# VH-VL binders against c7peq0, part 6

Target 1, 252 residues: c7peq0
Amino acid sequence: MHNKIYNSFIDRKAKGIKSFAVLIDPDKVNPADIADLAAKCTAAKVDYIFLGGSLVITNHLDECVQQFKTLCDIPVVLFPGSPSQVSRYADALLYLSVISGRNPELLIGQHVLSAPAVKKSGLEVISTGYVLIDGGAPTTVSYISNTTPIPSDKDDIAMCTAMAGEMLGMKVVFMDAGSGARKPITESMISRVASQVSAPIIVGGGIRDAEKAYLNCKAGADIIVVGNAIEKETSLIKEMADAVHAAAPVLK

## First folded at step 20 (VH-VL)

Design p2
Fold by ESMFold2, look of step 20:
Structure p2 (fold): chain C 252 residues (1-252), chain A 120 residues (1-120), chain B 112 residues (1-112)
Amino acid sequence: as target 1 above (252 residues)
Amino acid sequence: EVQLVQSGAEVKKPGASVKVSCKASGYTFTSYYIHWVRQAPGQGLEWIGYINPEGGRTTYARKFQGRVTMTADTSTSTVYMELSSLRSEDTAVYYCARSQYDSSGYFDYWGQGTLVTVSS
Amino acid sequence: DVQVTQSPSSLSASVGDRVTITCRSSQSLLHSSGKTYLSWYLHKPGKAPQLLIYEVSNRFSGVPDRFSGSGSGTDFTLTISSLQPEDFATYYCQQYTHFPWTFGQGTKVEIK
């Protein structure tokens, strides 16, 4: 497996450089809008395009990856709703295990079924511990996963979950309040997790403005992912990217 | 038998547009991609883009972004490629070609080609 | 973009000759899955191109066994074991390991 995307995560973390990722759902995006999205992401210097979502049941994935590849040079990282949804044209796959949950199918069961297709795809596979945090309301992820999210005030549980994931071999920790969350993950919880894991930390869900994106980075997030707010208002791409990039050390 | 039949030759002035058709038969039209590939005089083959006739989703090569539009009419099993803002270097034979969804990237059946000439 | 370059640009041969055409890629066409995605096409003026070979060495349906493909990495060969009159044409390789897909510039096989 080639490690180009994972190496970019750890190299940027080592330098204190924060990354902004835009999450695009191939089943929700209008194909006519992709060119404008790609242009806005390029102009804003977005670091990654995450492609996928919790309800993605379509086989349009190859088409969407190829469209972004013809429209911009931003790496395309798969964030599929099912581990079997892969495209050999993407740059990497976040191979998610819902480690915060107790659903054996989302912990390893679906992975057993998808592993041959994932291996055949030739993608860089990034082992990712997915930690679902309560965002103030049920989300699509909490319903589909049949998983109770970690309570938003239980920093120690989130920390221990991420530590266990890292010790078990997860290369990346993805803390997510879920698309459409009423409240984003607290800076306190991000700080607590960041104090105890060396793995790159992705934070998403409920981030609606540039200040929260900035504060999450200052709390220790390495990569900020936004989908839902940008889906509603694409003008936010520039504002959020600027805020994330401003959280980097000023000496570099 | 699988057949792709294209519209006839066109002569255009610079700045105009051209719309070439490709009528498919002998297979389920909405189950395969249709690609467009061109060959300028004295040159090799150049991939332009494709359309998925199921839903009309398109992907265009970077060189052609903003100038090419592909559409599909499922009632007539016909794909159209429109190239706008024509230049003299767009003079070429334009081919449509079919590929499978899950084995995409090579083209199993081709149309006969349509010569488009762009001259002042 | 990954470029593929054919050699020779043209060659002259007689009916019955063995002909080889090479295709060289600017990058390896070996996908990390272990598969290699390279195809060959035959093209005569005024006619539709015809698929000959896919995935380096697999003959497409109806293609005579005198056509064979081989190679790995960056170097690939189309071989015609005994030329027939209908084989005088231009041949193209095409890589589809890397997107966007790209064609070679062509090799014209002419009657000697």
Scores: ipSAE 0.521, ipTM 0.809, lowest interface PAE 2.6, mean pLDDT 89
Fold by OpenDDE, last read:
Structure p2 (fold): chain C 252 residues (1-252), chain A 120 residues (1-120), chain B 112 residues (1-112)
Amino acid sequence: as target 1 above (252 residues)
Amino acid sequence: EVQLVQSGAEVKKPGASVKVSCKASGYTFTSYYIHWVRQAPGQGLEWIGYINPEGGRTTYARKFQGRVTMTADTSTSTVYMELSSLRSEDTAVYYCARSQYDSSGYFDYWGQGTLVTVSS
Amino acid sequence: DVQVTQSPSSLSASVGDRVTITCRSSQSLLHSSGKTYLSWYLHKPGKAPQLLIYEVSNRFSGVPDRFSGSGSGTDFTLTISSLQPEDFATYYCQQYTHFPWTFGQGTKVEIK
């Protein structure tokens, strides 16, 4: 089904189920570690594998997707730094528009160029409002695109941005503090956004422990994405997954 | 002409390891995947995994994870498949086969096969 | 994993006969891109398998025109319009729409 992954987002959200996604960079992951990683993700009942890197230098996307597909049954969702990075073997593509910025290339320009390839891939395309939040460190996206993230203390700006994205028809809101973020997104900001947005909310960046993952869920996040912390310590997968799965959404 | 030439038949004891080679010629070695597929007596074809000779990245079927190792030598255009902890059920003809990067999935050229017999 | 079943498992035929082999998959092989990824191989004992057809109906280079492939969804057919002496072999279908890729159990074409 063309909307299988998106429907899973919606269904889980409707049921008050929180989801945990592991972010993997196809260019950084050691192939020798993939089997163990997949096993741990399976054991922890990870809900999604997000594959994405800001700088894809090599074409290992297909290989990486296939490796995970053979090792586990977890849906693989592409979270590319560029919308042109596609693999027909993935389950879905987050088609990201950087709505927190004012770079026309990241809003629509790159999408126009990649549209034929994305269409040809046959992937489920999930229109995603990408909201970059200041995490205290420059992100690859911000550096390359010269976009300014939303300040971490400007909850209303984040809220209005997410609202606008949803009203424009974007199906998912992705709030991201970026790779290597020093400061994760605050619960206050998440709550503010969640209070005004009905679309699934993905939150990533700077999440280092199970407690923060849990609190983000309680604040209103539907999907928690973690990459760097897991890369350093794979044992955190189970702890974070359990915390997320135990969390209940904030009452609206 | 594209050719894949495999090493000769092997006889092994249970618990041992076997290493089969596949020498490629007639094309750019690093531009195609090399897969391994086996066929046990009276059984169908079973995909084992593949290697990208460029960089040596591998993808293995779940069933063979932890027991199979594929490697590539670009200087000799040769791919190796090593299977460890051999069992009687591993008795089969092992084939190497080529596939394209973009249309990975079908195999346009095959090796002649290598019989591996595992018996006590 | 997607199951692929061939029928029949074996058949006897004479030179000049029209031969039809069927391949059925447990789920549709139509990819969302609009392509269907199904291939056919010819295999003789002690020899390397040979690619005959890819993407349901495309003949591989050097394959005689007496070989043709057809089908859609879950049902596919390999047809040999006029069987030749060199065509006595085992034939395999393979799906590569869904990962991991899987093969049919084979159809042995024997001389009557």
Scores: ipSAE 0.721, ipTM 0.876, lowest interface PAE 0.8, mean pLDDT 93
Fold by OpenDDE, fold request of step 23:
Formats: sequence, structure tokens, C-alpha cells
Structure p2 (fold): chain C 252 residues (1-252), chain A 120 residues (1-120), chain B 112 residues (1-112)
Amino acid sequence: as target 1 above (252 residues)
Amino acid sequence: EVQLVQSGAEVKKPGASVKVSCKASGYTFTSYYIHWVRQAPGQGLEWIGYINPEGGRTTYARKFQGRVTMTADTSTSTVYMELSSLRSEDTAVYYCARSQYDSSGYFDYWGQGTLVTVSS
Amino acid sequence: DVQVTQSPSSLSASVGDRVTITCRSSQSLLHSSGKTYLSWYLHKPGKAPQLLIYEVSNRFSGVPDRFSGSGSGTDFTLTISSLQPEDFATYYCQQYTHFPWTFGQGTKVEIK
């Protein structure tokens, strides 16, 4: 029970199954739209709901989590902008360390402060190496933390970063171009990382169509995360989910 | 003193709707969740859902999705629960109850209950 | 959903008696945090239910010492050490470890 979500990542990866996650920002989502969104996610067989944002300002996290829990059976994974944003009603927490940056607060400082609350929540904690890739637009995280993302064309840096994270014991690698990214992460970078990392690889940011989602999976991504695109057009949920589910990884 | 006072008993026909009110007093109205729980004759208590009076966000049990609507009036510190498409199985005493804002899960104060009878 | 069953459904007792009510859940109520989320309520007809105990053994504010809660895992007990006239009522347990929250069917304590 304590590793249920992580085990699902590992098991699916081992089987070559690709997963699709819908990213929902609790502060941006209209509560009135959640029912419809949950229905569409269910119909599309979305694998995970990632709940979080760059800045969680409101205390509506519990409400949002519970609402999804009542509406669908899709696992809810917290993807918080801050490690302190937790809800015991979620299925797991991605405990993010921004390993692409050199901000000690994002590496460990905030974790030390949030650790008691996280522990108290009883949530499954999935240590996650968060790798911020330049998406052509400043992200909230990069701006607030004054961290420089990895350039989009520096595949080796991304690879080495991910490798380091894994070797330090991080269970998941999350490559993110950020919210509102203009440029998604390249297939070449994903492939480069995937060639050296055995941990599940989550890829998000700037994915706008099913084709890109598919190609990222083929490149080596295990979980595709999409937020902004589906907020604008919810019909993309099914298309992207289908594409991801049809994808197979490159043979290693 | 914290009090939740509910509206009186209702008798409805199948297919109709019922709206029960819960007036809160003795505390900051927007600082707590208001839940609705019902008890059918001879049965246990069943959680229906809750509303955050601050902003009016609602969370309903799956069973009641599409039939229940909860609303809050901050000016009168009153929460409403409307149940539509009533069935005989909806015959129950309906309670409003307060819980902590952190969604702790227990109910520290309750209303006196409202009997809703659905019969032909 | 987690099923919660109380025992007995009803009992007769006299003032001064020790009363014990049991609550059993279909799943362990021990949360991964180490906490167990079970509450007890007292309910008289036509009145608002009252919270007695939360988190298995914590008495709510104003609740007399004669009320105590205990248990772990799937088995829990509410004990009234010395029944008072005002204690004749129906008692309910509630689990809130697992969502959605669920209640027992109630135990009616009647005058012998």
C-alpha cells in the first residue's frame, strides 16, 4: 500500500506499457468542470491524475483531491510546486528535488522544512529527480527559484543529471519543460536519458498533440503528462491517451 | 455556542425534488465545511457530500452525483441541500454536520435532522 | 467502501451499569501516518447527534470522563463506565481513515 503508485510505475514500465497523466492545477481548475473532466479522463482510460501547480496558493487541495476521488477511480498523484502541499487523501506524492538546478532550497532545503508534514500525511512518497528543461519560456519555478533550466539541446547534460539523480536514490525522473512551455522536450533528449536511466521517466511540458505524446513514448518516456493543452481542448484527452497507450518504447 | 438548525420535515412524491436548509451559528461560517449525511429507516448513516461555504465548492459522493446540489448563503450562514429525482429509497432523516476545514473526517457538530419522506 | 458493523444492535442497562459497545470495520483503520480515524457519536431522537470520541480514544470537549474509547486495527470499543440517565440513546461509530467515510448501523442503549 505504501508503494502502490510507485510499483505501478515500475510494473508498467517493465511491461513496456506507456502511461498518460492529466495535470490539473487545483488553483486554476473550475470546480464546476471537474465532473466532466473526470468523466472524460475515465472514458479515455487516463492512468493518473497529477494534481498540482507551480504555485498552490489556496487550501483547496483536499477538496480537489476528494472531488476526483468521488468522481473516478484514477489514482491521484500530487505534483506540488512546494513539498509542503500535501493531502492525505491523495494516492501518492512526487517528492520533487530540482536536480537540474543549483538552488540548495529546491535540492533539500524545502524538503527539510516540509518533511514533518509530509510524514504526518502518511502519503506514499516517491522521491523524484525533477529535471527542468528549457521550454522557451520562463517557468514559475525557474523564476521564483532563480534556477537555470538545462538547455533544450544539451542532451548529455540532461542525461548526466538524470543519472546522478537515480544514483542518489531518486526513484523517478521527471523531465519537464514547464507550464506554458513553447518547446517540448525533444525526442533525442528523452532517448539519451532513457538509454542511461532505468527509473521511470515522466515527461511533461509543451506537449500539444497526440503525435508528440506518441513520439515521446517511443523515445523512452514512460509517463506523459499534459496540462495546458487539454485545458484548452478537452477533446485531446482521448486522442493523447490513445496515442500514448499505443506507443512502445525503443528497444534497449 | 455552535449550532446547526435544519428546516422542517418534508413529504414529496417520487420524481420531485426537496431542498433542506441548515442554518449555522456560533462560529465563523466560512471556516468550516458543512456535510450532509442521511439515515434511512433501519440503516446506518450515509455520507452524501459537503460544501465549502467559502467559495461554494462542493464534493459529492458518487452515488448522488447528478442528483444533489449543495449551496451556501454566506449572508444568512445557511447551507442548502437539494436532492432531485426523488425515489422511495431517498426516504431518510437528513443531517447537516460540521467538520474541520482540513477535511479531518469527523463531525464535531450536527443539526437535529430533517425527515424527508418520499411516497406515492 | 469500508463496512462498519456495531455490536450489539441494542442493549438494556440500568443506571450505574458498565456498558460496552463494539465497532468492527471490514478493513484496518490504521492509517499509514500511524493514526487511526474512528469516532463515536451519541444520538437522541429529535436531537442533534453529538460527538463523543475522535481518533479512537480522544474525548471531545465537554464529554464526561465516563465515556472512553479504545481499540485498534479493525476492532474498537466505546465504554461507559457508569451509565447515567442522560446516556440512554443510540450510539454510532464512524471511520474516516478510508474515503468515503462510513458509519455503523447504531447501538441503542435502553433502560432495563
Scores: ipSAE 0.674, ipTM 0.869, lowest interface PAE 0.9, mean pLDDT 93

Design p2
Fold by OpenDDE, fold request of step 23:
Structure p2 (fold): chain C 252 residues (1-252), chain A 120 residues (1-120), chain B 112 residues (1-112)
Amino acid sequence: as target 1 above (252 residues)
Amino acid sequence: EVQLVQSGAEVKKPGASVKVSCKASGYTFTSYYIHWVRQAPGQGLEWIGYINPEGGRTTYARKFQGRVTMTADTSTSTVYMELSSLRSEDTAVYYCARSQYDSSGYFDYWGQGTLVTVSS
Amino acid sequence: DVQVTQSPSSLSASVGDRVTITCRSSQSLLHSSGKTYLSWYLHKPGKAPQLLIYEVSNRFSGVPDRFSGSGSGTDFTLTISSLQPEDFATYYCQQYTHFPWTFGQGTKVEIK
């Protein structure tokens, strides 16, 4: 079980299956809405629940993870904004290094500090190259970390960054326009990255409709992550999930 | 001394609701979770759910979703468990129990139990 | 959910006897962290259950030395080295490695 989630990423990618992940902030989600949300995710056959936030105001992570575990069988993957966001009840942790930036703390410094707690948690750790792309609005991550995102029109920079991450041993590439992004990542950039990277590619930020989700998959994304749009309109879960799942049929 | 004291036995008809109380004392009320566990006659213990008295966040077992409501009153250090749409199968002794935030896996202190009988 | 089964369901013993109760889980309780999360409780009718052992072998505060826990993987044991009059009760094991937490059906220790 040590690599269950990562193996699922690899297996699904190999089979041409596209995956849909719902992003939930434990600090922002209303506990009273979680039951309905879980039901909708289950009905839509959501592949992953990503739990994480950029700011930790209170520690409700364990409670949130456990609540989802009681309500559905969807794997829960931690997408933390800080080293303190760890729960042994989750199925895996995306261990993010912000490789698009040049902040040593986000490259390795925070990892050194969090390493004992992460190890103690016993969680499956998935080394993730986090590639922040300019989404037309300042993100919490960019503000807190004082990092400059890759310009949205610089496909080659994104490609080289992802390549470097993979060659350094990172198992997953996460391209993110950030929370509150006005502009999602372009299909051209996704395609450029996908052409040079074999690792699973996660794409998030600024995705507001099923069409964009579908196009991102066609461009080469393996996992689509959506948070803000769903928070505003939960009915989009099914539409987006269906679009993602239709993007590439299962190979025989 | 840590103590959890529960309300008395209840007899209810099918379809009715029951509300059981658990008064905590001897510790900081908002620093621990309160769980509810029941035991039907001749059966093992069954976890129902828990509440964080700080903020009132709840987590329920799937089986009880939609029928159970847990609440906490910090002014009286009391937790309540309400079970609605009662069935004969809900006949059991209901226990409240305490667990820690960090471990949240085992129960270090328990209430004395409350018998709830559901009969026509 | 993880099923936990105790054996025996009941036993008769005398004061001074060595008593052994077993608990078996449907899957390994060894967590990836290296810890195993299993607890034992003592329960007398009309009284609050009492925690005896946590994490397989750690005695809770105030628990007499005659109580000990052991085991690994899927098989666990509670041992009472010398049964005392106050030990006649029902004992339960509980796993909390996997969520949701689950209990054994109980073992009643009766006086012979």
Scores: ipSAE 0.707, ipTM 0.874, lowest interface PAE 0.8, mean pLDDT 93
Fold by ESMFold2, fold request of step 23:
Structure p2 (fold): chain C 252 residues (1-252), chain A 120 residues (1-120), chain B 112 residues (1-112)
Amino acid sequence: as target 1 above (252 residues)
Amino acid sequence: EVQLVQSGAEVKKPGASVKVSCKASGYTFTSYYIHWVRQAPGQGLEWIGYINPEGGRTTYARKFQGRVTMTADTSTSTVYMELSSLRSEDTAVYYCARSQYDSSGYFDYWGQGTLVTVSS
Amino acid sequence: DVQVTQSPSSLSASVGDRVTITCRSSQSLLHSSGKTYLSWYLHKPGKAPQLLIYEVSNRFSGVPDRFSGSGSGTDFTLTISSLQPEDFATYYCQQYTHFPWTFGQGTKVEIK
């Protein structure tokens, strides 16, 4: 079956099952820590490992994917800072367009250049509408993308952006406050977006505790992704995974 | 031109460690992966892991995780593989082998092999 | 992990014979990119293994024309068109479509 990872997003959403993803930057992670990280993710039943960041060096990506593949069975999904950053060893690629921005290079320009390599990689390609939300401080992604984030209290702008992305053919919506965000996306904004799109909704950025992860799921997020807080304290993996999974239905 | 020359045979007791070397020549050492593959008596070939000599980054097969350590010395163009907590089942010929970064899954040049015998 | 099995486990043949070794994988080795990643090695006791074939059918540099590879999907074949005395060895197939990479159990070819 083609589209194995995308189908898992859809099937879990249809069942009301919430998913937890751990985001790891191949350029920042200490290689000596990967074995312990993989063990903690396995024990916590983490659903996906997202690999990527703002500045990813290609040969580190392949090596990092292969390390996780030898250490655990968790699907590895690429979250690249550049659409051309691919590895044939990964399970899927989130092919991100920054639809909240007005930078033509990040909307489609880099994709035109990368498409032949992405196709040759053989990866499952998941079209993803990336929506950057103000996280209370400048972030690496907001600076590098030259993109003004959607203000954190402008629920209607986020909703219309996600709706338009879905109507234009995006299969997944990724709402992100950015790495280093001081505050996460509001439950009100998540709920507003979820009311108007059927696509799976990934939410990340600034999520620092299990309670917020749980509340985001109840508001309508389908996949919670955490990177920064886990980078600082890997013991949080279990707490956050348990909270996300607790939002799943108990019967039926 | 391309040569991988390994250290000589070793005899070890159970519970000990062994360190095997692989000296590369005839190519740019930091431009290729070095893998380790072993063959136990009466068995086929078994992949152990690899090292990227440029940064010293390693990937180990799940079976060997926690017991194997690979290092590289770029000044001597030499890779080392250390296997700890040896058992009699670790008796094997250990080979180093080279692969390209873009085609890392097959091995174009191999070392001559190092016999490691684990006996009481 | 993808299992790879070879047939036969051993054989005995005369110089000049055509020899065929089969390699079967537990799942397709056709990558979604359209490429298939399977290699063959020759191994003599006490010697370094030697690469014969990569990507199913590509002969490595210096490998004689009598060696050829073919196959698709789950079924692959190494053929030695006219067996020579130096071809006494054990032959291994290896898949590298799926990580981790795995080897077949080997086929021993003996010259009478």
Scores: ipSAE 0.521, ipTM 0.802, lowest interface PAE 2.7, mean pLDDT 89
Fold by OpenDDE, fold request of step 23:
Structure p2 (fold): chain C 252 residues (1-252), chain A 120 residues (1-120), chain B 112 residues (1-112)
Amino acid sequence: as target 1 above (252 residues)
Amino acid sequence: EVQLVQSGAEVKKPGASVKVSCKASGYTFTSYYIHWVRQAPGQGLEWIGYINPEGGRTTYARKFQGRVTMTADTSTSTVYMELSSLRSEDTAVYYCARSQYDSSGYFDYWGQGTLVTVSS
Amino acid sequence: DVQVTQSPSSLSASVGDRVTITCRSSQSLLHSSGKTYLSWYLHKPGKAPQLLIYEVSNRFSGVPDRFSGSGSGTDFTLTISSLQPEDFATYYCQQYTHFPWTFGQGTKVEIK
């Protein structure tokens, strides 16, 4: 019950199944487009809807969650820029700690402030080690918090960071090149992390085509997250979903 | 005193559209959601959707997606619900109702209802 | 969607009677937060429905003490301890634990 979404991550990973998640920003998405998006996601057998934005200007989160819950049966997972962004109508919350950085507010400070609201929401809380990788463009998070991402060519740093997160009890590792990333995360980095981490690995940022999604899965990603690319071209949802679902783990 | 006052009964033919109004008073119009709920003869209440008067964002039930349009006029504190491509099955009493902005889920105040009859 | 069924569909009673209406949901309305989201409404023909109870047992402002709500999980009850002339109406329960929100079919309380 309270671990339904996390259990789905674990079960699918154990079976070698790769998952595709569509990332939607509640503040950027046109409400008029949600019905079409939901339909396309359903048709493509998208596994998760990730809802989240870096900056919440208006509180449209509940409305957005409810729209998707009405229009499709795809699990809705909150991927907030701030831990305070919660909706009791979602299926789960990725409780993100930016472990790639050294900003105490993003490590624990914001969590302390949001903890009562998160607890009150009753949401499934999935402790997530958020690992920011340099995507060639500054992210909102990096800009606001002065957090330096891990360089894209430093596989060992990413690996050690993910390992530390897992050993600290974080249930999921999220490697993200960031919104608007120019460079997606390399397969070598994903493979390096996957070789040392047993937790589900989510990979996002800069993925623009089905081939890259597939290769990231083959490298060891368990869940692929795509936002910007599908915002520009919704037809990519099906292609990427199919590629991810066709992917198999790297042979040890 | 909080009040929701709806427009009068409507009779329409199949394929036509109907637009029902709900005028709100006695509270800050943009601080609450306005929902629409209908009740067909002999059936229970059915949720249609809601509108956030602040900004006009709408959320519709899947069943009504593509046929229903909700709008809000902040200058008159009035919400409108338009249902198109009417069918006999759309014959019902339509209610507007208020809920808290935090989407608590219960309706604290209701309109008196508007009968919409769809017949050939 | 969660189905909500009321029983009985109708009943006859006299002023002063104790009246009990039941609401059953197809799945538990206990939310993971520990709260249960069920409400009751009173509706007279040609009038606006009125909120009576929210969150199973909380009376809305202005609602007489003779109205009470109880229950847990999937079974809920509205009780009128002593029926008054103004209480002859149709009553509806509503769940809002699960989205979309759904209503019972109603219970008509008629004069005996």
Scores: ipSAE 0.746, ipTM 0.882, lowest interface PAE 0.7, mean pLDDT 93

